# Ledger of designs, part 23: VHH binders against Dimethylsulfide dehydrogenase subunit gamma (ddhC)

Target 1, 240 residues: Dimethylsulfide dehydrogenase subunit gamma (ddhC), of Rhodovulum sulfidophilum (Rhodobacter sulfidophilus) (q8gpg1)
Amino acid sequence: DSLNAGNIRLVDPEETVPVIKIPDGIYLRTPNDPDDIIWARVPEFRVEMVMAPPVHPSVGLRYRDEYPEQDLVVQLARTSERFYVRLRWVDPTRDMSTLRDRFRDGAAIEFSESDDSVSYMMGTDAESPVNIWYWHPDGDRVESLAAGSPGSLTRLDRQPVTGASEYRTGHGPDDSQWIVVMSRPLASEGDHQVSFERDTIPVAFALWQGADAQRDGLKLVSLNWIFARMTPDAAPAPGN
Key: E = the ipSAE of ESMFold2; O = the ipSAE of OpenDDE; V2 = 0.75 times the mean of E and O plus 0.25 times the DockQ between their complexes.

## First folded at step 9 (VHH; framework vhh_enristomig)

Design k03 (from f06 with Y107W; at its last look DockQ between E and O 0.63; V2 from the best seeds 0.00; counts 0 for: pae E 3.5 > 2)
Fold by ESMFold2, look of step 9:
Structure k03 (fold): chain B 240 residues (1-240), chain A 122 residues (1-122)
Amino acid sequence: as target 1 above (240 residues)
Amino acid sequence: EVQLLESGGGEVQPGGSLRLSCAASGFTFSSYYISWYRQAPGKQREWVSTISSGGSTNYAESVKGRFTISRDNAKNTLYLQMSSLRAEDTAVYYCAARKTYKFGDRWSYDYWGQGTLVTVKP
């Protein structure tokens, strides 16, 4: 792994990226192992993460153009039966759990249910509902959620997504990272669960940093959809 | 003017304890990540611990379980409680403040203190 931006391609908004098909027998130890050596064969890309726009005009007084921008490093992979996402980002401190009513640390991938959706904000466009996989650091909980109206996240009846994570301290805070894998069977059924039987799927990302004192629980989001192409049949290209 | 002023260093026997303080002024302390670093003679600076603006912590493996970082935002003061000290902990200890962690902006801190010497006797 490397956090050097020059080695990892930045993907622009609305760009199409391949989901890399990997051999079905890659399950070496556990599902979702963030350290599986197969991840070295899946090309990484990075997505720019910015502070989410204010949801109310008065919130704009607290909105800061100076909030840290951060890249999220992403890998997308599949087997014949299962879709995987691996996310990693710099987080100089780790807070595994401090139970409160308020939202804490987390990461999410958002999937459009529509092939042509342009909505990328979680819960901002009721006309284009989205399926969200939301990872919680306490116990590696992953929830499959739907959002179709402002502020209306709903836990779905079926919960087919699993995940695992590692917080890697490195040699200092700039080397300290969360690494999260989430995955689900391709053929999962249920209202508002994303279908992977499509050629391309719009995806977007979010991060929550609940321990940042600038404002509790500020959210970072990707700028817009990128498009995950499910059709590549080739193994990942060799990388140096 | 920005100041970070370390104190609390000194000599101690192996297995002993010390508490370092870092008094901050001239910036919004409560909005910063604050870290302790240390540097032994002739060696590169080594990260020790970091505390976020909200109080979440991270420690180098070499000090985990022996050192505790904390902050008092009302006093603009950072602390490092050191226990079970070893000869290898002998170093000048620096506090450093950084507002954000950005991809590609490694090892850059906005402010550094002048350091306080900790000597663990052989």
Scores: ipSAE 0.265, ipTM 0.663, lowest interface PAE 3.5, mean pLDDT 76
Fold by OpenDDE, look of step 9:
Structure k03 (fold): chain B 240 residues (1-240), chain A 122 residues (1-122)
Amino acid sequence: as target 1 above (240 residues)
Amino acid sequence: EVQLLESGGGEVQPGGSLRLSCAASGFTFSSYYISWYRQAPGKQREWVSTISSGGSTNYAESVKGRFTISRDNAKNTLYLQMSSLRAEDTAVYYCAARKTYKFGDRWSYDYWGQGTLVTVKP
């Protein structure tokens, strides 16, 4: 995989990107294999990640303007059975643990449960919530969460999302990257599990740099919504 | 004045150990990523290791398992414990400090040291 993000299409806020339909008969070796060859058939797009606004006072106390912005490379795909997200981003350090003075890396994708009128900053209210897939590097577990406001993050009863990750060390700190795959069955039961039976799904992203003590509301986020288009069944687009 | 000053270099036999230090002054050391680089004669400078402000570490494959990067923020000092040294580890070792990382900015560090020579030979 190329780390030259400059050659990857930059997607601006409120743009639409396709969810690539993987043809029937083509399967990933494992559900969440970051190195599966199938990803070469899914185009990458790049999203600029910036520090989340400190909407909560506690975050404000920890907020630093000097935190680096970075690019997140995203791939969205689906089979007839599952929805897949592959994320990769440069990270000079591998942060796996949360201790008193150490924090782990993290990544998340946020889905509006309805439309783009919902706030991309963790939902508008209880009636306009978001579903969040949150990846933990320790154990590669992915939590399915819901929120209607920055302070209302809730773990859902059902946890249908799974994931796997790879930390790839390159020739320098800017060549080292996380690669994370998260996926879920297209049809999943339970409250606040995002429905994929829609033409367009607003999505947003978040990253946590453990090395910078990022946690909770102190995080990098994509700006506004990006619209994932659930395209009709078709051959995968050419890869990078 | 901002300064990074490497020390601890010298000659050592193959299989030996050496500990490098990098003393920082003139800036808030604790808030920076600090890295070791090295440049062998006739070769390009290469990344060796990085440690975050929080102590997270990363290593080049060529030194992984043999080198250990650490920092003492109270002393504003970076260390590189080298073990099982090999001839190919011969190089001038540089420390470099960086506040942020960005794609394509591999060599864009805020501060560089002048380097310390490590020679591994029988």
Scores: ipSAE 0.048, ipTM 0.503, lowest interface PAE 3.1, mean pLDDT 88
ESMFold2 (binder alone), look of step 9: mean pLDDT 81; pTM 0.818

Design k04 (from f06 with T100Y; at its last look DockQ between E and O 0.59; V2 from the best seeds 0.00; counts 0 for: pae E 2.7 > 2)
Fold by ESMFold2, look of step 11:
Structure k04 (fold): chain B 240 residues (1-240), chain A 122 residues (1-122)
Amino acid sequence: as target 1 above (240 residues)
Amino acid sequence: EVQLLESGGGEVQPGGSLRLSCAASGFTFSSYYISWYRQAPGKQREWVSTISSGGSTNYAESVKGRFTISRDNAKNTLYLQMSSLRAEDTAVYYCAARKYYKFGDRYSYDYWGQGTLVTVKP
């Protein structure tokens, strides 16, 4: 897992990122293993993350000139049956606090059903929900949520997403990292779960770094959608 | 204006203990990650430990279980409690402050101290 920014392509807003098909018959040791050697075969991309701004992208661009930036390294992969996302980011300390009124580390990916939507956090409005996979460090819990606007979250009845993580201490705090994998079957399970039967899926990301007690934790978001290019199976089931 | 001043260094026998302090002034100490680094003669500077503004910690493997980092935000002071000291812990110890970490941006600390010498006698 390289920390050399020059070796990892920075994805600009609205770019397309491939979801890499893992050959059938290549088995992961266990589901969601962040340390599985197969991840070395999946190209990495960087996404610029900024402190959570007001919803509008133009305000977000002005905002990031005044606040620090952070990169999220992303890998998108699938098999014939399952979609995987692997996220890694620099985090100088491991924050797994469960104490009241304390923030902890966390990560999320947001999926939209609309290709033309301009939303980089949770959704465009209350009537157009997005599906969010939210990872918690305590017990590697992943929740599938729906949101229609910033700050509006609903836990979905079906919870098909699983995850695992590793906090990897490097040679110092500037190369210590969280590495998180989340995955779900390609087939949709329940209302408001993202459908992977599209050619492209708009995605956005969020991170929480709970170490910044002065600001009640640091929430970072990607500035706009990027587009995950899917490759559907050669012969999908009847009705698809 | 900005100062990080280490103290508490000295000579100690193997297996002994020592407590280092780093007194901070001229910036909002409570908002920063604070780290200890050390540099032995003829060696490159190496990371020892980091504490977040919220009190979460991280340690180099070589010191984990033997050293404890802590901070007192009311006194603007960082501490390193060193126990079970070994000859290889001999070094000048520095504190450093950094507000944010980001991918690909190594050793870009906002402030560095001048160091305090720790000598562990053979």
Scores: ipSAE 0.366, ipTM 0.727, lowest interface PAE 2.7, mean pLDDT 77
Fold by OpenDDE, look of step 9:
Order: sequence, then structure tokens, then C-alpha cells
Structure k04 (fold): chain B 240 residues (1-240), chain A 122 residues (1-122)
Amino acid sequence: as target 1 above (240 residues)
Amino acid sequence: EVQLLESGGGEVQPGGSLRLSCAASGFTFSSYYISWYRQAPGKQREWVSTISSGGSTNYAESVKGRFTISRDNAKNTLYLQMSSLRAEDTAVYYCAARKYYKFGDRYSYDYWGQGTLVTVKP
């Protein structure tokens, strides 16, 4: 089953994965199209998502003793003009908005603005920050944010990131999944906009399950950094 | 003792409506995903619908627009309102509950009911 993440290569923390260069003349049908056939040419890798450690003691955020771990399937690609991230993960329910006791789903990719010495948990300090792309299911809005610490999340003045999503209902709840594409022009000016003019970019991921009342610091995260290689060099790491 | 008990099944004509219930006991109902499944004679069990603890819903494509899943946490009861019933909806309907989804096994639920038969025929 192609929907089974178990059949996809597992990438461990601190491994390197390639950002696939889409050849010139090949373009997505529309920007951020989750169903574009081009994604079949981009290899998928799987990342284990675990509950983020509590950074801020919030008694009201935890209602359950156990939260499930899950897999996030990631694809990284670039054209001569844009950097693309495609995320998909199993979600038995579609949670679009926050209304009192209901919470929306969410997804994010985090970029180190420098190297892996920066904390993957929302940056180290103001001088060692991260750039975060945060996807909102309600309207497919993607925010470009920056952080130097868990309490310093800031919306950037420039918002060059766009996105689109699809909630695909399968034959069972475990076949239902979000598919989210986020992208930005390769060249983007402004403070804390991650630069893609480098060989390797540390990246990390986060997911929010609205149905489980996940929000803010209550979230699933990937562990440590994964290194996105912008320039193809050596052969990809072997599969599982 | 944990128990899920389905009721409301019966015979109905095509185009008719039926409302199923699933009464839960012995566990914290409000904290669970609750789902309906069905199994037609000679066929594999298939997913019908799921409702989260927060009330978010999902439906199989075959029942979208016709079936409505709901829950009453105060009564520890799950419901399935079925409308515009078709012959192909004939099956034993099961309710199932799990606290969270485990990847890899769509039938890995914590608790299952015994089922209630729905027959759609002229």
C-alpha cells in the first residue's frame, strides 16, 4: 500500500536527504499543487514524529496520558525559481478551525538560518534563530515566522511563502491523509527568511492534531535536524 | 467491563432511512475516536465513518452526503443516521473505539461491538 508509510525509507535524525532539482521546462501545473505528477519523480522519505517535550508548563494543554507517535512523509524539491516542500501524514479527521473546544490541524517546517548548532527546538537565541513555515488548513495560508526561543515566535514582515493542501479520504481512517505543499521563491529578501544559497540546510518538522487538542507547544516534532542537501553530490543514503 | 452495543438495525426499503446507536460502557467514551464499520455478506469489513472526541467527522466516499455520524458524550452513545439507503448498504454494522490511531493496522481498535444487521430490500 502506497499510503503505508512503512514502505517508505525512514530517515533518522542528522541524516542528509537531497533536494531534488526539477529540470528546466518542467513545472507544476499550478503552484503548490499537491497532486501534480511531478511529485512522483521526487523520492519520499519518512520521519518519525514524537511528542514535543513540554517547554512551558501549561496544565491546561494536556488532557490525555498518551499521544500517538506517527510518521511524516516528506518530499523536498526545487526549480530554478522556487523551493518546495510536500508533506503528507495520516489523519483520520479533518480539523479546519479553532472553535472553543475544537482545534485545527497544522503543519510546519523549520529551517535553521545558519547551521546545525542552532537548536532545532525553535532556535537558540536572537542571533541563532530559525525560520518557520506554518501551514493553516483554513484557507491554506502559510505564514513565514521566526523564532530564537519557544517564547519568541514572531511573524515576519514579508510573507513570501504560499501553500495548498488536500485532505484525501481513503477507504479507512488510516488511509485518510493531509497532503500539504509549501513553497517560496528561492531568492527572498528580508530578515529571517531562510537563505537557499547554501549546500546544506538543517530542517525540522512539526504537526498538530486538532482532534487531540494539540496546539502551540503541544505538538508532534521530528527529532534534531535533518539536512537538506541543495546540491546533488554523493549518492543518496541507502534505504532501509 | 468494557462494552459496545449496537442497536437500531432492521429491514428498510431503498431510499429509506435508519438510525443506528452504539451504547458504550466501561471506559472513558469521550476520549476516544469512535467509528462505524460494516460488513456485507461475503465481503470484507469496510470503514464507514469516524468521529473524534472533539466532534470532527470523516466519511467513506460511498456514504458521504447520506450518512451522518454523531455522538452524545453525556450518554456515552454513538449514532449513525442513514438516509437514501441503497441495496449495497446491506451489512452488519459495527461500532469500534480507540484512543488514538496506530499506523499500520486500520482494524486495530481497542474495543468492538457485536454488530447490528441492516437490510435494504424492496
Scores: ipSAE 0.356, ipTM 0.704, lowest interface PAE 1.2, mean pLDDT 89
ESMFold2, look of step 9: ipSAE 0.345; ipTM 0.713
ESMFold2 (binder alone), look of step 9: mean pLDDT 81; pTM 0.819
ESMFold2 (binder alone), look of step 11: mean pLDDT 82; pTM 0.824
OpenDDE, look of step 11: ipSAE 0.283; ipTM 0.650

Design k05 (from f06 with S52T S56Y; at its last look DockQ between E and O 0.59; V2 from the best seeds 0.00; counts 0 for: pae E 9.0 > 2)
Fold by ESMFold2, look of step 9:
Structure k05 (fold): chain B 240 residues (1-240), chain A 122 residues (1-122)
Amino acid sequence: as target 1 above (240 residues)
Amino acid sequence: EVQLLESGGGEVQPGGSLRLSCAASGFTFSSYYISWYRQAPGKQREWVSTITSGGYTNYAESVKGRFTISRDNAKNTLYLQMSSLRAEDTAVYYCAARKTYKFGDRYSYDYWGQGTLVTVKP
């Protein structure tokens, strides 16, 4: 993987990106394999991650001036029966030992359950709850959650999402990264699980990192929704 | 004005030790990842070591077990303790600071020092 950010398209809030259809039965036979060769053929995009508004006023003293700059690289793909997201981000350490209250150390994707709901942050609208896939580094556990307000979470009765990950150590801090894949069947099972039958689905992202010396750990979020188009073109044929 | 000022370079014999310092001013040192890089005569600049804002460290394979990076946030100072020095460690050593986790090439730091020369003589 290239680590030059200038070669990966930056997607602004409210843009639409395609979900790439992958041939059935050939790729991802070990589900969620972050090293499957098909990922080299799925277009990447990046989103800007910013520090979430503080939920503990004692740690948000200079809110706008002190936010880390973090990119998240995303790939969205599907087969005829399953949706996949692949996330990768620079992380100069492998921090497996820290758990946060409400959101554990890790990574998440957030889906709007409504076509006309808008959320600027994960779990900010109690009247329009969102479905969250939350990956934990401990055993590659992924939880499907609903969130209706900041700091509120409900574990859903059905848990159809699975994941896998890899931490790649490089020659320096710019080369070391987490790579995470999460996936679920396209068919919805249970209340508050995102439906992939819609034409577009609003998505947002979050990261937790323990690499910075902060009291509650670092939580980063994408600025606003981007829109995943569920009728995407098939993944480009393998050329390499 | 932002400044990164390296010191502690000099001449040493093989197997000797040196401690480099990098004094920082003009920015919030404690919120930055700080690194040492080096450039040998006629070579490209290469990464040596990094310490994160949280105090975690990484090292280039060629220096693991011989060099130790540290920081003192109260003094806005980065250190590199070099031991078991070899002729191939001869270089100008630079400190560099970055705040971003963005993907980029290995030289995309926000601030760079002017360097301090380390010479390991036979």
Scores: ipSAE 0.012, ipTM 0.350, lowest interface PAE 9.0, mean pLDDT 74
Fold by OpenDDE, look of step 9:
Structure k05 (fold): chain B 240 residues (1-240), chain A 122 residues (1-122)
Amino acid sequence: as target 1 above (240 residues)
Amino acid sequence: EVQLLESGGGEVQPGGSLRLSCAASGFTFSSYYISWYRQAPGKQREWVSTITSGGYTNYAESVKGRFTISRDNAKNTLYLQMSSLRAEDTAVYYCAARKTYKFGDRYSYDYWGQGTLVTVKP
């Protein structure tokens, strides 16, 4: 993987990016392997992550004017069976658990359940919600959540999303990184599970730096929606 | 004017201890990742330690267990307590501050100090 984000295409808010269709017959040994060779065939794009506005009062109490920002490198892919997200970002600290004085790292992808009229900040209302995949570093657990507002985050009954992660240690804080893969079957039952039977899906991202006491609404986010295009753009077959 | 000023360097025998300071002026440390780097003669600059805005610390493997990074927000000063010093620790030590992480450039800090020399001599 390239450690030079400058060489990775920067995607602006409201820009469209392709979800790469992995050809049939290509099998992944494990669904969520961050080091799977298939990812070398999926283009990366970069998203600027900034601190989320303190829209919730609880966040306001913890909010500072200046927080570290960073880039998020994203890959979107799908097979005939599953939708995949691979995220990687620089993180000088590996924060696995939440304690009294420490917080775990986190990452999430948010999907509009409808169109871009839905607020990318955790939905508009109960009738215009978002589906969120939230990755926990401890156990690589990924929760499927829904929200219609910043204070309405709800765990869904069905949890079809799985994930795996790798923390790659570099020579310093600027080249150590998390690599996280999240995926679920294309077709999943249950309320508020995002449908992938659409041409375009608005997506947004969030990161939590545990070492900076980021949690809940205090997080890094991408601005507005990015549009994931579900067109069948064939990716090259992965090599062995 | 923004400035980072290192101090505390000097000569010490192997096994000895030394405490480095980095005083910041013109900006506040609290919202930055603050790091120590060092550069030995004829070698490339290498990362030593970082403290996050949240106070979390990490260290290079070569110094883990021997060095301790800390920060005094009231004094706007960064410290590096070095113990069990080795000849290999001989270097100019730099403090650096960054508020944004990006891939690909380990030396792209917002601010750098001028460095302080640490010499570990038998």
Scores: ipSAE 0.023, ipTM 0.471, lowest interface PAE 3.8, mean pLDDT 88
ESMFold2 (binder alone), look of step 9: mean pLDDT 81; pTM 0.819

Design k06 (from f06 with S53R T100E; at its last look DockQ between E and O 0.54; V2 from the best seeds 0.00; counts 0 for: pae E 3.5 > 2)
Fold by OpenDDE, look of step 9:
Structure k06 (fold): chain B 240 residues (1-240), chain A 122 residues (1-122)
Amino acid sequence: as target 1 above (240 residues)
Amino acid sequence: EVQLLESGGGEVQPGGSLRLSCAASGFTFSSYYISWYRQAPGKQREWVSTISRGGSTNYAESVKGRFTISRDNAKNTLYLQMSSLRAEDTAVYYCAARKEYKFGDRYSYDYWGQGTLVTVKP
C-alpha cells in the first residue's frame, strides 16, 4: 500500500492501461473488498485530477484557483465474471453528510459506450453516450448512470453495479485516504450499460471533495480518455 | 510574509485542559487545510488533527474524543481545545497549512509554525 506517488506510474491522457485478468480459482473474500490481498497483484497507475471546466452555470460555482488538483490511483481488474475498479486518493477528511451546508465525498468512473470519439465530458449526444458508475460514501451505494451531455445525467433502470469503501486514517492527513471498489458482472445488463465485450474501453474519472463543497459539475476530473485494454498485451512497466 | 504563530502552550496537570491557538498571516487562510502536529522529546513528529476549508475534521486515534480542532476564518486563527490531557500529550505543538493533497511525502505542508510547548506533569 504505497502512499507515495513517486512510486506509482503516472498515466497521461490517451494512454492505454491493462485490465488485469484475475486467474480462475482465485476468489475474493467479498465481491468488492477494498482491502483484499488480490489488489496487491494488480498494478496501480496514477492519474492527475484537475478541476472540471464549468460546462453548466451552477449557483455557487467558485473560482478554479480555490480547488487544488490531486492524484487518483487506479486499478483495473477482471475475473471471468466481473469487472472491477479500485480507486484510492488522499483525503484528509471523511465527508459523509448531505446536510444543507455539508457535502459528501464522491467518486465516479465514466465509460464510453463506443469509442474515444465520444466526449469524455459526459458524452456527446444521445447517440454517443457514456455510462457512469457513481459511488456514494453513505452506504457504499453505486449508481449506474448514463449521459449524453452535461445536463442529461440519467439513472438507468438496471443497477448492476455494487461497491464497497474504506476510509483509512493513517498517521496523518497525508496518509488518510478513501479506497473504493466498484464492480459489475461482465455481461451487459441493459441499455447504456457499458459493454466489456471489446478490446479497448475509454474510461475517465471524477472526484468530489465534500469538504470543499464540491458537487455536481464542481468536481475534479481526469483529462480526456484513458484506454482500458481488456486483452492485456503486456504488464505495465514499473514506475521510476 | 507568511507566518503561523502558535500560542497557548504551558504546563498543565494530568486530566487538565488547554487551548492552543495558531494565528496565520500572509496567505489566504480560508483556502487551506490546517493541521496540528506535535513532537515529543526524542520522538518523531506526529499528526494530531486536521480541519478542512469547509470545517470537516479528522483526528489521530490517540487524541480522538479529547481534542477538538476548530478554525475562525475571519480571524485567520486555528484552535485546538485539549481536554483530559495525559503525560504522553507532552510535546511541542505545531500548526501547518497546505492547499493541495496528493500522494506525496508526509508532512509536505506549505507553511509551518514554530511550535508551542505543552507539558503535562503532576
Scores: ipSAE 0.102, ipTM 0.571, lowest interface PAE 2.4, mean pLDDT 89
Fold by ESMFold2, look of step 9:
Structure k06 (fold): chain B 240 residues (1-240), chain A 122 residues (1-122)
Amino acid sequence: as target 1 above (240 residues)
Amino acid sequence: EVQLLESGGGEVQPGGSLRLSCAASGFTFSSYYISWYRQAPGKQREWVSTISRGGSTNYAESVKGRFTISRDNAKNTLYLQMSSLRAEDTAVYYCAARKEYKFGDRYSYDYWGQGTLVTVKP
């Protein structure tokens, strides 16, 4: 996986990107293997990640130039039965610890339950929630959540999303990265779980680094919705 | 004036221990990732370890389990505790400070120290 930004297209807010159909019958080592060779066949795109608006205006690190602006590299794929997201980003240190008292490292994709755009940073009002897949580094735990009010995340009753990750130490901190895959069956299970029966789905992204010196940690978000176009199922194979 | 001043270098026998310090002044130390690098004669400078603003760490494979990086933000000081030293650890050790890491932006540090020599006798 390349760290050369010039070779990976930067996707602007509100652009449409394809969810690539992976051929059925390909055996994956595991469902979420970040190193599966099939990922070389899925086009990557970058989204710009910026510091989320401060929760309180007088937070001590209120100048954005004191925190990294980060590109997130994304791949979106599906089979006939399952939707996949692969995320990777530079992270100079690895934090797998569950003994921390502060905000934990993490990565998320947010799906709008509506065709209309809604705020991705705050969620929506209780009547227009969004579905969030939130990966935690402790045991590669992934949660399916709903956001129904500002700053409020609710764990959903059904938890159909799974994930796996790798922290790759390259030649140093500049070349070290997290690589995370999350996936779920296309068939919906339960209230507030995103439906993949739509032609396009608004998506947004977030990253957390719990090792920052601030109590709340660094939260980075994509600027607005990107529209994921679901590639239709392939025609049936010719019978061999 | 910005300064990073390493100290604690010296000669040690194989298997010995040494603690390096890096005293920082002239910038907001607590806002930076701080790293140790080393350079042996005739070799390129190589990364040793990095510590984040919040204390998370990363180590080169060659030193993992033997070296421990830490920081004291109240004293603006970075440390490297070196144990089980080997002849291959002989180098000038530098501290370096960097505010942020971005995708596609490599090998750029805001500040470097002058270095301290560590010699592990053959």
Scores: ipSAE 0.282, ipTM 0.697, lowest interface PAE 3.5, mean pLDDT 77
ESMFold2 (binder alone), look of step 9: mean pLDDT 83; pTM 0.835

Design k07 (from f06 with F103L; at its last look DockQ between E and O 0.56; V2 from the best seeds 0.00; counts 0 for: pae E 3.6 > 2)
Fold by ESMFold2, look of step 9:
Structure k07 (fold): chain B 240 residues (1-240), chain A 122 residues (1-122)
Amino acid sequence: as target 1 above (240 residues)
Amino acid sequence: EVQLLESGGGEVQPGGSLRLSCAASGFTFSSYYISWYRQAPGKQREWVSTISSGGSTNYAESVKGRFTISRDNAKNTLYLQMSSLRAEDTAVYYCAARKTYKLGDRYSYDYWGQGTLVTVKP
């Protein structure tokens, strides 16, 4: 994977990006393998990540201009039965524990449940409920969550999302990165789970960077919805 | 005035140990990623190790298991404990501080120290 930002298309807010169809059943890698060779066939795009605006007094006390800005590299893919997201970002160090430290790394993708969604920050508008897939590095835990108000997350009854990750040390801190894959069956999986039976799904992203032992982790977010266009199944080959 | 001041360099026999220090002043040390780099004569500078404000670390493969980076935010000081030293570790060691690590933003350190020489006798 390339970490050269100039070779990866920057996607502006409200642009549409494709969810790439990949073949079923021809790969023998483990589920959600971040290193599967199939990912070389899926176009990457990057999204600018900025500090989230404060939505609670606790977050506002730690919200300052000093936190770094970040690009997130994203790939979206589907098979005939499963949706995948692959996320990667530069992280000069690795932090996997929330029980020993107050701060940790994390990543999320947010799906709008509404086709009519407009400009919203992740989890900030009760009129646009969202389904969030939240990955945590401790044990590669992925949770499907719902958000109906700012800073309010509810774990859903069904947990159909799985994931895996790798922290890859490069030639230095500029090349060191997390790579995370999350996936779920395309078929609906209970109340408040995103439906992939839509042509286009608004998505947004978040990262948590654990760095300051004196504070809870703070998050970076994409600025607005990006529209994920579902590629239909491949047409059957014509018969004689 | 910002300063990063390395110390603790010197001569050592193969297999020996040294502890380098980097004293920081003039900036909010606790908010920075701090790294060690080294440069041998006639060679390009190479990364050694990085530590976050919270103590999370990363190491170059060539030093992993032999070197330990640490920091004391109360004293604004970075350390590198080096053990099992080899001739290949001979270099000037530099401390560097930086707030931003993003895709494609290479070599953009806010502050560099003057370096301290480590010599491992052949």
Scores: ipSAE 0.253, ipTM 0.659, lowest interface PAE 3.6, mean pLDDT 76
Fold by OpenDDE, look of step 9:
Structure k07 (fold): chain B 240 residues (1-240), chain A 122 residues (1-122)
Amino acid sequence: as target 1 above (240 residues)
Amino acid sequence: EVQLLESGGGEVQPGGSLRLSCAASGFTFSSYYISWYRQAPGKQREWVSTISSGGSTNYAESVKGRFTISRDNAKNTLYLQMSSLRAEDTAVYYCAARKTYKLGDRYSYDYWGQGTLVTVKP
């Protein structure tokens, strides 16, 4: 209900949200747990997801004007060791397989490797790239990827990102939802692994609805960058 | 004219099976999410199951493992195979169709059927 009721703060493009520091005395049951009680202490914010404009001819052939828009609920947190993102969104069906005529659901968070001058649409060029965490529902596998332009998506050699998910069936298709946690050690070596040793990190989001044959560039996206602030414990939490 | 017409309802004993059908006409059935709902006497209408245009399915917890939703796009027909029926499954069963998913309204469907009665009793 909270996902659809609009009682969660809407964050507009180019707004800043804090990454909540989880105190050292608090321990998570597992590295990634969508139901960990710790998430109750992390404020949620809502992002409007809209259909990405087709940038490739193959996407244009599949593009329809009446794709549904939806909200993505986001939580950002960190411990002294790891960076966490928790995503949840309404999805009427659980799509976990990719077959000839079936497509899986998907979710991703995109990080600018530098600042907001980088294009939020998969980077500007090879010198201004983005790091993408891509979640696969089949096995809760999360890939660490990089891109400098649409169509330049590349899997990185090192894969430090892990994840876990839950599909929660509600009382109807409009309240059934995915809950996905992705995390990585704060320090990670390798090219194009986003650095968290920064005060502000531009982030963007993407969702794929498998039931609607969404894949590749046919996806829902957040508009422009949202700025994740790596603030100390004293930083104010986002409003409700 | 657009129409959804349910059939297959009736009386059945507990533990029994029943297969419902929903015949669609007047619209492109294959492009829609199709769902089953049910309403017991004196209770609110509740969601039972949904199948996407691509064949992805979802079920209410109360029917999971007992009910199977399927569709035949060539026949423009939706099915609900019910097994291990219980007294609490007694209700009027409705089929509903919507082309796009919308947030905030679980009953926001483009088309509804008139329903078919399922009664589970000894």
Scores: ipSAE 0.257, ipTM 0.653, lowest interface PAE 1.4, mean pLDDT 89
ESMFold2 (binder alone), look of step 9: mean pLDDT 82; pTM 0.821

